# VHH binders against Galectin-4 (LGALS4), part 22

Target 1, 332 residues: Galectin-4 (LGALS4), of Bos taurus (Bovine) (q3t0d6)
Amino acid sequence: MAFVPAPGYQPTYNPTLPYHNPIPGGLRVGMSVYIQGVASEHMKRFFVNFEVGQGQGADVAFHFNPRFDGWDKVVLNSKQNGSWGQEERKMSMPFRKGAAFELVFMVMTEHFKVVVNGTPFHEFKHRIPLQMVTHLHVDGDLMLQSINFIGGQPPSNQMPMPAQAYPMPMSAQAYPSPGQYYQQQSRLPTMEGPPAFNPPVPFNGRLQGGLIVRRTIIIKGYIPPTAKSFVINFKVGSSGDVALHINPRMTEGAVVRNSFLNGSWGSEERKVSYNPFGPGQFFDLSVRCGADRFKVYANGKHLFDFSHRLSAFQRVDLVEIHGDVTLSYVQI
Key: E = the ipSAE of ESMFold2; O = the ipSAE of OpenDDE; V2 = 0.75 times the mean of E and O plus 0.25 times the DockQ between their complexes.

## First folded at step 10 (VHH; framework vhh_5c3l_4)

Design j1 (from i4 with S54R; at its last fold request DockQ between E and O 0.81; V2 from the best seeds 0.00; counts 0 for: grease 24.5 > 24.2)
Fold by ESMFold2, look of step 10:
Structure j1 (fold): chain B 332 residues (1-332), chain A 123 residues (1-123)
Amino acid sequence: as target 1 above (332 residues)
Amino acid sequence: QVQLQESGGGLVQPGGSLRLSCAASGFTFSNYYMSWVRQAPGKGLEVVSEISGRGGDTYYADSVKGRFTISRDNAKNTLYLQMNSLKPEDTAVYYCAVESYSYGDWESAFDIRGPGTQVTVSS
């Protein structure tokens, strides 16, 4: 089946420039915008605008503008009623011409927090109420690999109230509904646990309630240029059984999958149509538990399936990540 | 319409001093970083110094650190460059500039600049 993102994870893969589109559900506190791309070898500038509307002359709540023409710097500002506001500059340049990057805008109550390649870069205080922002606009000397809108709750006054529109916590997604709340709800992937932002490696995350059908684990990370290998394990913590072992091996150019059951490794599986784990590359990985198999997508494209070898896969309660990888986001 | 007008250039001996001024109008001067850029004969533009809109942060090219001082008077919409211990290598047309917010194909971010003032350092 085609890749279906879980609620609260809104990716667009391989968008063209200029990107100029509505922010899904509007901008909200707790939302993060992840921009994965490559700076041009001959970059002079690019910008990211958080805009009030889409028309020429729209107000710009936040203009983020790395520049290599002149001294290297990032220019930050707002534009209201045709006039630029108080200019801010950061005289350090976190982007490198020709290099892949991950740029994250975290929407906080008081400011945007900007993170580049996992490192906090700048905080830009809101000058226009963030609720006015409707569009994201990206253009310039870059290639976009993905734009992802992650997290946040829609404003209550903006969303139409569906039938049976009772408030629900994230963990209640699995509650049975005899009256079928929108026929599509029961077939959508779910994400059950809280997200982890920039977690350390080694990572250990507990799958509260175990691995259930349609549960989706999202892992966003970065492969250091010197990386040799790393490991993602879906484990039964009490027994040490590994239902799915994913071992990208950069030195071999392989993505090795296996199981470790009752003290023994099973047969290796290595076939992939492409390898997203290149040196200096960012990736996102979606691991969905199906009834018959794990279904794994990288950067929105199917990477492999792995048939269940542990019949009681519901006993999997631990996600373990270690080795030569940097993590930017894990959702369990 | 943004307007920038430099003054204070001239001929000076090595080791001498000059003070450049730039009158600005047509924009909210205190909102913008301002730059001094220079162009030596047959060369491209070189950023000499920059100052933040409120004047709290100043930056200098390595070639002028310790010799040049940028300042601004936001009440008078005027940018200054105090140039001490001048060297023949400082000979150039000096421009007062603000970096463009435009994205596009241009030779320099400093297309928004005045007509310039000539500084010549010669015995």
Scores: ipSAE 0.628, ipTM 0.886, lowest interface PAE 1.5, mean pLDDT 86
Fold by OpenDDE, fold request of step 12:
Structure j1 (fold): chain B 332 residues (1-332), chain A 123 residues (1-123)
Amino acid sequence: as target 1 above (332 residues)
Amino acid sequence: QVQLQESGGGLVQPGGSLRLSCAASGFTFSNYYMSWVRQAPGKGLEVVSEISGRGGDTYYADSVKGRFTISRDNAKNTLYLQMNSLKPEDTAVYYCAVESYSYGDWESAFDIRGPGTQVTVSS
């Protein structure tokens, strides 16, 4: 089954450069834009622009531009009516040539908060109204692994305005009846808990309301180069039962899955078609609770299914993460 | 069109002083960091000093730190470099430069610079 993102979580995996696409739903306070990539070994510079409209002449609300040519620096600016504003510079380089990075733009009321590899880097005051920003533009000497738009909880009542479907030519394909749209919405994964940004490890999160069908847990993180292993547990707090144990083992190149029920470990599952948990790599993990199994996706690709061994999986009320991992985003 | 014009170079004895000037036009001068870069014979382009748009922040190469002072007069759209205690190794063509926001093939840092002014330090 193809990865279906939850509303408010809109990842694009392995986008090509230049990336120049609309921001889904526009830019709003409370949104975060996650960019994972690898800086080129011979990079001179790259940039991220929050743009007003599309085109070379578009205003730029925020220009973020690491430069490795000359003195290492990050240039920050805006462009309005064809003119660049007051240039800001950081004479520190949080990026490394040839290294993976996570760049996060948090949209705050008064500024963009920039976080690089989990460390706050800079606050850039808004110079253009956020509501005018419509596009994200990324280009330069980098490889993109993912771009993810994470929205604050849409107020429950605002139906996402249907993305203005560019008029594909009118082949009369029957407008699915409003009923089919409602039925499709009912099948979408749900994210119920508040997001945690750069939480420390060990992480202990409570699943308010318990684990229910369609609930999706998102974990974004980084595997340190020296990492040996880390653990993700979906746990029943009262009994200590673990419905799902995920244990990436970097030393073994394995992704071990198991359960711990009634004081005993079950049978280990190890078979995977690929391993997303390499040293020095970022990962985006989505764990969806189904009726009969967990469905786990990494970086938008199916990783494994895990059949429910705890029949009362609704009793799961804790997510624990510990070991050699750095977390950037957790939503339970 | 952005224009930069350097002046003030010349021949000086070791230990001497020079003051370079750069006249800028064609852009909002105070919005941009400005740089002095130099190219010695047979060497690549080297950043010497940088100054913020408002002049509050200054940066220097280690080789010139304590000897050179960068400054600017935004009312006159002019960049300055006071060079004291000059050494033979400071011999180079000095350029006033501004970094562009080019989105294309950035060939080099400081792609916008003047014709340069020759500084020669010799006994």
Scores: ipSAE 0.806, ipTM 0.934, lowest interface PAE 0.6, mean pLDDT 92
ESMFold2 (binder alone), look of step 10: mean pLDDT 80; pTM 0.814
OpenDDE, look of step 10: ipSAE 0.786; ipTM 0.927
ESMFold2, fold request of step 12: ipSAE 0.587, 0.564, 0.600; ipTM 0.878, 0.870, 0.883
ESMFold2 (binder alone), fold request of step 12: mean pLDDT 81, 81, 81; pTM 0.821, 0.819, 0.820
OpenDDE, fold request of step 12: ipSAE 0.766, 0.757; ipTM 0.922, 0.917

Design j2 (from i4 with V98I; at its last look DockQ between E and O 0.69; V2 from the best seeds 0.00; counts 0 for: grease 26 > 24.2)
Fold by OpenDDE, look of step 10:
Structure j2 (fold): chain B 332 residues (1-332), chain A 123 residues (1-123)
Amino acid sequence: as target 1 above (332 residues)
Amino acid sequence: QVQLQESGGGLVQPGGSLRLSCAASGFTFSNYYMSWVRQAPGKGLEVVSEISGSGGDTYYADSVKGRFTISRDNAKNTLYLQMNSLKPEDTAVYYCAIESYSYGDWESAFDIRGPGTQVTVSS
């Protein structure tokens, strides 16, 4: 089955450089842009631009530009009407040549909040209205693993009711305009829980309303190079039963799945076509609850299914994450 | 067109002082960090000092820290470098420089600089 991202979660995996694409739905307050990549060993510069429109002459609302040439620094600026604004510089370099990085831009009301590898780095005040920003442009001496736009969708309740289309007479077999497909995607249950940004490990999240069919849990994280193992449990808090136990074991190169029910472990499942949980790697895990099984995707690719062993999986009300993992984003 | 022109270089004895100036034109001077860079014979470009557009932030290479002072007059579009306690190792061509922004074309650091001014420190 093809990976279908949850509403408000729009990842692109392994994009090529230059990346110059529209921001889905435009830039909105509450949106976060996640960029995961690797700085080149011979990196001189790379940049991330939030741009107004397409083209070399486009205004740049926010130019984020790490530089390793001459003097290590991050340059921050904007460009309007062909002219660069007042340049800001950070003389600290949070990036390392040859190293993986996570760069997060949080769109706040008054500024961009920049977070690098889980650490706040800078706040850049809006110089151009954020609603005018339409494109993200990334280029330079880096490799991109993923770009992910998270959030920014208006709460489902405020979507203006489509104007009651007056019953046009039956005759014209109007080919469903491609726009109707977008409307059906809006009915997908919004990820119900608030997102957690860089939550500490161990992580204990409560699934409000329990685990229901079609609920999707997203876990983004980083596996430290020295990591041995970590655990993700979908747990019934009251009984301690674990409906789904996911245990990546870096020492074994394994992804172990199991259940713990009524005080006993079930049969381990280990078969995977690939292992997304390598030391020093980022992962994007999507766990979807189906009627008869969990469907788990990693980095947009199907990883495994896990048949429900707990028949009353709706009793699952906790997500527990512990072990050798750094979390960047959790939405339950 | 961006133009930078350095002046104030010369021959000085060890322990002496020089004041370099750089006249800038063709861009909004106050919006940019400005840098002094130098190139000694047989060596690459070395950043000596940088100053923010407002002049509020200054940075110095360890080799010149405490001896050199960077400043700017935005009203005059002029960058300065006061060099005190000069040493023979400070002998170089000094450039006023600005880093440019290019989309998709990664220019070298300090790609925009003046012709330079020679500073020679010798007994």
Scores: ipSAE 0.530, ipTM 0.826, lowest interface PAE 1.0, mean pLDDT 89
Fold by ESMFold2, look of step 10:
Structure j2 (fold): chain B 332 residues (1-332), chain A 123 residues (1-123)
Amino acid sequence: as target 1 above (332 residues)
Amino acid sequence: QVQLQESGGGLVQPGGSLRLSCAASGFTFSNYYMSWVRQAPGKGLEVVSEISGSGGDTYYADSVKGRFTISRDNAKNTLYLQMNSLKPEDTAVYYCAIESYSYGDWESAFDIRGPGTQVTVSS
């Protein structure tokens, strides 16, 4: 089976330029747009536009435009009815020619919050109602590695809420309810816990309800150029058992996997089809619990499977991440 | 159409002063950062100074800091450059400019500019 992302995690891998596509489900408060790419060695400019429609002369709710073809700066603006608005500039340049980067736009009620390489960069107040934004447009002197829309609504099968016993008269239903779609009893991956944005390392996340079939953990991070190794553990907190230990070792160029059960390590597994954990690189890791095995994807490509060695894998209730890694996003 | 017209250049002795003006029309002047750029004989363009749309933020090349002052009058749609303590090295054609929003035109960063005004500093 091919990689299928969870509903609240909408990746596109290796997009070509220009990227000019609808934003899945439209732009909403609580959504984040993650752009991973490499600035050209001879970069002059690139831009990211949040646009109202796709046609010629479409309004631009937010234009984000790093420039090296004058003084280094980032230009920020909007465009309505063919006219640019009040120009904002940041006279610092968070991008480096030839370097990989992660650019994040977080959609807040009053503004976009922009984060570059894990560092808050700028807040741009909404000038056009964010609900009018329909398309993301990226072009310029860069190579795109991924674009990911994060922050979908919870599934319709939420935990029961306490009943509100306020008096309500019976209402006649005169129309079909809008938005009534076929209820999916799907094999799609799920994401159950709250997201963590730019969490510190070491990271410890509680898996509410334990590790269940189809549960997917998303880890986005950055490998510092001097990194030696880091660790991701799927752990039973009460016993210290580790159902899956993932240990990228940049010094060795290896991705080592193992288990630690009943006080002892099992056999190491090392075979991978490629290694996404290079010094100075960003990664997007998806770990899905299957019935027979963990299925692990990096940057949208299958990386490895790891057969379950802990038969009671539902007891796994803790994700630990530590070592030489910087985290931009963790979803459990 | 965007129109930019510089004036106020001329010949001046070292240590002297000049005030450049740039009349602007055809766009919402107060929305844009404005730049003074110069080109000395046989040299490329050098960004001399920039000013925000409101006039609240100003920026200068190291070579002119403390000697030049950029300002604007948004009611008159006019950009100014006060140049004091002029040196022979300041000899150049000075242009009033807006940085282009165009993408993919490798030579267009300062293509929205006036015809320029000559400043010559010599004894």
Scores: ipSAE 0.578, ipTM 0.874, lowest interface PAE 1.7, mean pLDDT 86
ESMFold2 (binder alone), look of step 10: mean pLDDT 81; pTM 0.817

Design j3 (from i4 with S54K; at its last look DockQ between E and O 0.79; V2 from the best seeds 0.72)
Fold by OpenDDE, look of step 10:
Formats: sequence, structure tokens, C-alpha cells
Structure j3 (fold): chain B 332 residues (1-332), chain A 123 residues (1-123)
Amino acid sequence: as target 1 above (332 residues)
Amino acid sequence: QVQLQESGGGLVQPGGSLRLSCAASGFTFSNYYMSWVRQAPGKGLEVVSEISGKGGDTYYADSVKGRFTISRDNAKNTLYLQMNSLKPEDTAVYYCAVESYSYGDWESAFDIRGPGTQVTVSS
């Protein structure tokens, strides 16, 4: 089955450079843009631009530009009407040549909040209305693993009433207006819980309302190079039963799945077609609860199914994450 | 077109002082960090000092720290480098430079610079 991202979660995996694509739904307050990649070993520069429109002359609302040529620095600026604004520089370089990085742009009311590898780096005040920003442009001496747009969906309640379609005369073969694709996305249960950004490990998240069919849990993280193992549990808090135990074991190169029910472990499942949990790697895990099984995707690719062993899986009300993992984003 | 023109170089004895100037035109001078870079014979370009657009932040190479002072007059579109306690090791062509925002050309941070001014420190 093809990976279908949850509403408000729009990942692109392994995009090629230059990346120059529209921001889905436009830039909105509350949106976060996650960029995961690897800086080149011979890196001179790379940049991330939030751009107004597409084109060489497009205004740049926010130019984020790490530079390794000369003194290491991050240059921050905007471009309007062909002219660059007041340049800002950070003389601290949070990136390393040859190293993986996570760059997060959080769109706030008054500024972009930049977070690098889980650490706040800079706040860049809006110089151009964020509503005018339409494109993300990434290029330079890096490899991209993923770009992910998170959030920014208007609360379901404020969907503008479809403008009363004036009765256009019968004859025009109604090309399905791009609007119909939006309507089908509205029926997907919104990820009900608030997102957690860079939550500490161990992580204990409560599933409000329990685990229901079609609920999707998203876990983004990084596996440290020295990591041995970590655990994700979908747990019944009251009984301690674990409906789904996911245990990546880096030392074994294994992804162990199991359940712990009534005080005993079940049969381990280990078969996977690939292992997304390598040391020094980022992962994007989507766990979807189905009627009869969990469907787990990693980095947009199906990883495994796990049949429900706990018949009353709706009793699951806790997600636990512990071990050798750094979390960047959790939504339960 | 961006234009930079250095002046003030010359021959000086060790321990002497020079003041370099750079006249800038063709861009909003105050929006940009400006740099002094130097190239000694047989060596690559070395950043000597940088100053923010407003002049509030200054940075120096360790080799010149405490001896050189970068400043700017935005009203005159002029960059300065006061060089005190000059050493023979400071002998180089000094360039005023501004970093460009070139999309796709990552060859040099200091691609925009003047013709340079020679500073020679010799007894």
C-alpha cells in the first residue's frame, strides 16, 4: 500500500538539488519546515530560501545560508525588489562538514525560529509578509534526505464555505478542479494530539481518546552513531500491556516487534525488507492503526505490518519511547 | 556594478602603522558586512577582519587581534583598517571585499573585491 501522509504532514524524501518547490498551502503561522540532510565533506555553502513566487528575481523572505568558505558563519538575509536587506551573521556554525543535520524552521507570528539539531539557533524577524511566501528553495553543497512541511492546516472548522458555484452551463466538461483533492484529505482524521518538538527521551505521550482505527502516530528522530537500541511501545497504561513493541537494535541490525500481554512476551517478529534505523541516520516513522493490524512506514516506505494481538487495542493510551534515540518530532 | 577601491598601503618599518581605506559604490553599503582580506606572496587569501553593516560587530583574525581595527563610515561608503604594530608577516596585498549572494557559484567568498593595496613591512 502506498504511503499516504497524514493531513498536515507532507514529507518529500530524498529530494534532488536544487529543490525549488511550492510550499503546500503556503506559509502559515504554526507551520514547521523540517530539512534533514548531510553537509558535504567539501562544503562551501548551502542555502535555504523562503521565496515569494518562483523565479530568479523572486523576493526572498528568508535566506538562510551556512558558509564554510572564509570564516565559518551563517548568513541570514532577505531580498526584496532585487536588493538584499540588512545582512545578519552568526559566527557560530552549527553544521559540520560531512555530518547529518536537522534544520527546522518554525514559522512564528513575528519571526522564523531556526532550530538546528534540536538547538535553537536564531530568530529571524519577518521582513516580508509570510503569507506572500510560496516556495522553498534549497541548494548548495549538501545532500537532502527529507523535506517535511508540518502543520499550517487551518482548523477544519474554518474551511471557507465553497463559493456558491454559479450554475455554469452544462456543456463544459468539468475538469476536476484541484479543489476536489482537498476535500478527500479533509476526511482523514486529523492527528489529534499536539505535536511535541524535540521531546526528551524517555518520552511518555498520552493518547487522548485511545488508539482508534486510522489514527496515525508520527515519530521523527535521529539515531546517534553510538546507539545500541531504542524502544517504542504502544502501551495500555493501566495494565502495562504492550500492544506493539518496536525495538530497533543497531547492534544486531534488527527491527524487533513484539507484544507484552498478561505478563508475557509474545513471538518476536524480525523480518523486514530493509532497516531504516541505522546509526547516524534520521528516520520518519508513521504508525497507523488499522482494524486488524498496525501499518508502519519509515521514510515513506512500508516497513512492516503487525497484526493486533491485543484485541482491545483501543485500550492503548500511551506511547513510550526510550533508549538510544534523539527525538525531533512526535505527534500522537 | 559593485566597485571597491583600496588605498593607504605602502612601505613601513616594523612597529609602524598604516591606515587603509576602501571606497565602495554600486550597492547598499550599510546592508553588507565588509571584510579586509589579504594575500601574502605564495599564500592564499586570508580574512583579516570583518565588520557588520552597522558597524556594531567586528571580527579579527587571531594574527591581527589587538593590532588592527576595522571601522566604517556608512555615510561615506568607506571601510577602514587601522593597522598598528605592523610586522613583516603582515606584508601582503590587502583587499576590501564584500561577499556576494551568488546562487550557483560557490567558488569564492571574496569574489567581489578591489584591486588591492600593497602593504610592505620591512626594516
Scores: ipSAE 0.752, ipTM 0.915, lowest interface PAE 0.7, mean pLDDT 91
Fold by ESMFold2, look of step 10:
Structure j3 (fold): chain B 332 residues (1-332), chain A 123 residues (1-123)
Amino acid sequence: as target 1 above (332 residues)
Amino acid sequence: QVQLQESGGGLVQPGGSLRLSCAASGFTFSNYYMSWVRQAPGKGLEVVSEISGKGGDTYYADSVKGRFTISRDNAKNTLYLQMNSLKPEDTAVYYCAVESYSYGDWESAFDIRGPGTQVTVSS
């Protein structure tokens, strides 16, 4: 089955530059924008703009612009009616040429909160009403791995319509986005628990109601360059049974899966078409419970299936993550 | 149209002082960080000093710290560089600049600069 994101989780994987697209449902308080990418080896600058409308003269509510082509710094500003406003600068550089990064914009009532690689970086007070922002624009000396719009209250009058054929992008027509599908039918993915932002490792999360068909767990993280391995377990807390054990082993270059039932490990499964768990890399992992199997996607691409060995998989009520990994976001 | 014009350069002996000025027009001067950038003979551009739009924050290259002072007068749209204890190594063309917000066709962050003023430090 093709990857279908859960409601409230709207990823775009491996977008090309320039990225210049509508923000699904518009910008709202409580929304976060997660950008995973790699700064170019010879980076001079890149920018992220929160723009009002589309077109060559669009106002810019927030311009976020790391620069290496002078002294290293981040330039922050707004643009209204063709004129830049009061320039702010942060004379520290949280990005490193050639390195992977995660850049997060959290939309708060009074400001954008910017977090880089899990560390709060800057707060930029709103100068243009945030509700006027319609587009995200990213360009410059980087490669994009993913952009994801998370959270915020969807507009009550904008229920998604059924999918249909659409023309090439570039027109004023509405575009489908991963998050516009709503929970009208049992086949749509669900996310039931509260999000955890930058949770510590080891992580332990309770699955209210257990694993049900189409429940999806989202894990965003970072693999340190010297990482050896880490573990994600889907457990029955009362018995200690592990329905699905996912063990990326960076030293072996393997993604090992197994079960631990009634005190015994089952047969290891190791076959994958690619390995997304590289040293120094960020990842975006989606684990979906199907009727017959777990379906696991990494960075938007199918990674593996794991047939249910615990037939009563609804008893799984604990997600456990430990080892050589840093977590930026977990949604259960 | 942005216009920047430097003045105050000249010949000075080692240990001497000069004050550079830069008249700015065509933009809201107090909104922008301003820079002094220099180019010594046979070398590339070096950022010497920067100052915030309101003047509260100042920054200096290590080679000039303690000797140079950047300032601005926003009522006069003028940027200054007070250069004390000058050394032969300070010999350069000095440019007043504002960093571009453009991406792509601008090869240098300092393409928006004046024609420069020559500073020569020699016995």
Scores: ipSAE 0.641, ipTM 0.897, lowest interface PAE 1.4, mean pLDDT 87
ESMFold2 (binder alone), look of step 10: mean pLDDT 80; pTM 0.813

Design j4 (from i4 with G104N; at its last look DockQ between E and O 0.75; V2 from the best seeds 0.00; counts 0 for: pae E 2.1 > 2, grease 24.8 > 24.2)
Fold by OpenDDE, look of step 10:
Structure j4 (fold): chain B 332 residues (1-332), chain A 123 residues (1-123)
Amino acid sequence: as target 1 above (332 residues)
Amino acid sequence: QVQLQESGGGLVQPGGSLRLSCAASGFTFSNYYMSWVRQAPGKGLEVVSEISGSGGDTYYADSVKGRFTISRDNAKNTLYLQMNSLKPEDTAVYYCAVESYSYNDWESAFDIRGPGTQVTVSS
């Protein structure tokens, strides 16, 4: 089955450079843009631009530009009407040549909040209305692993009232009304809980309402180079039963799945076609609860299914994450 | 077109002082960090000092810290470098520099420079 991202979660995996694509739905307050990649060993510069439109002459709402050309620095600026604004510089370089990085742009009301590898780096005040920003442009001496647009969905309640279909005369061939696309969106897995950004490990998240069919849990993280193992448990808090235990073991190169029910471990499942949990790697895990099984995707690719062993999987109300992992984003 | 022109260099004895100036034109001077860079004979370009557009932030190479002072007059579009306690190792061509924004083919740092001014520190 093809990976279908949850609403408000729009990842692109292994994008090629230059990346110059529209921001889905436009830039909105509350949106976070996650960029995971690796700085080149011989890195000189790379940049991330939030741009107004497409083209070389496009205004740049926010130019984020790490430079390794002498004094290591990050340059921050905007461009309007062909002219660069007041340049800001950070003389601290949070990136390392040859190293993996996570760069997060959080769109706040008054500024971009920049977070690098889980640490706040800078706040860049909006110089151009964020609503005018339409494109993300990334290029330079880096490799991209993923770009992910998270959040920014208008609260479900403000669905624009379908424009009253003026009675078009009968003869016009029924172009599938944009409404059918909306109905398909309703079938997409809902992310019900608030997102957690860079939560500490161990992580204990409560699944409000329990685990229901079509619920999708997203876990983004980083596997430290020295990591041995970590655990993700979908747990019944009251009984301690674990409906789904996911245990990546870096030392074994294994992804172990199991259940712990009524005080005993079940049969381990280990078969995977690939292992996304390599040391020094980022992962994007999507766990979807189906009627009869969990469907787990990593980095947009199907990883494994796990049949429900706990028949009352709806009793699952806790997600636990512990071990050698750094979390960047968790939404339960 | 961006233009930079350095002046104020010369021959000075060790322990002496010089004040370099750089006249800038062709861009919004106050929006840009400006730098002094130098190139000694047989050596590469070395950043000496940088100053923010507003002048509020200044940075110095360790080799010149405490001896050199960078400043700017945005009304005059002029960058300055006061050099005190000059040493023979400060002998170099000094350039006023500004970094350009390029999206393609990253050029070297301080890609926009003036012709430079010679500073020679010798007994």
Scores: ipSAE 0.683, ipTM 0.885, lowest interface PAE 0.8, mean pLDDT 90
Fold by ESMFold2, look of step 10:
Structure j4 (fold): chain B 332 residues (1-332), chain A 123 residues (1-123)
Amino acid sequence: as target 1 above (332 residues)
Amino acid sequence: QVQLQESGGGLVQPGGSLRLSCAASGFTFSNYYMSWVRQAPGKGLEVVSEISGSGGDTYYADSVKGRFTISRDNAKNTLYLQMNSLKPEDTAVYYCAVESYSYNDWESAFDIRGPGTQVTVSS
């Protein structure tokens, strides 16, 4: 089966550096940019720029720049007409050399809200109208695991949009990475309520409308260094039947799958092509319901299939997550 | 073109005081954090002190806390370092610097600096 991303979830996996690409549909209030990566063992700097255009002299609406050269700090600024603005710094360094991280930029009406590893870090007031921003630029001493643009309102013809400032370049977005080929801007509606940001564990989420063919559940999380195991269950809430039980076991180095139907466990399945659930690692899990099987991808790469054992899989209406895991994003 | 020019160094006895100044031009001075950086003989660069564009936030290396005071006068585009209770270990060339925003030169963080002023603390 071809990988099909969930509506309103636009991942790019394993992008090369420098990453310098249009922001799909332009920057807008309510949008979040999720960056998962690993800081280099020898990191001196990296940056994330929200830019007006793609040239070397482009204005920078927001420059986010962790630095280990000199004192450890994060430098924050804007650049207009070739000149840097009033510099802000935060002497609290939320990144560690060699460590995985999740960096989130939430676009609010009055500022960018920056969250690192689930903890609010800084708010940077808009100096350039956010509608002017057209490109995201990431480079430096890091490895990128994923960049994802989540949420935001569709453009209004009554509101100026950066996309209207470059109508010709917008057509180039029609051929982005394979992870973005699923859907144009807003063709299919979202079938669930708002996504859950940083939800607590244990997590219980209702699948409104149940599992249907091509429905995709997204789970982004972090495996604590001391983690032993955690569980993701796709359940029929009324009966307690579990159509798919996913149990990563860090102690064993295994990803165990099973079912619990009519009061009993079925046969375990353990074969995986790789194991993304390592201690200290972030993961991005996509669970897609097909007609004859679940198809599961981790970090954009196929992890396993699980043939349906519950024929009436549309009765599945609950996603349960518990154990040694921290969640950053769940979309049911 | 950014220009930075330090002055006020010299020879001083242990326990003495000096006041360094740095005249700045070619950029909007009040927008930038400014740094004093020193290089002792045979050593690499050490960040001594740093001050925000407004002057509201100041930072010091542990070795100089309580003895050195950084300040700035944005109307005169001038950075200062008051150095009290000087020790022989403070002997160095002192540079006024603006930290670089260079994307392709991560090792040149303090390349934007003046020619330096010598401070020698000796009996």
Scores: ipSAE 0.517, ipTM 0.850, lowest interface PAE 2.1, mean pLDDT 85
ESMFold2 (binder alone), look of step 10: mean pLDDT 81; pTM 0.814

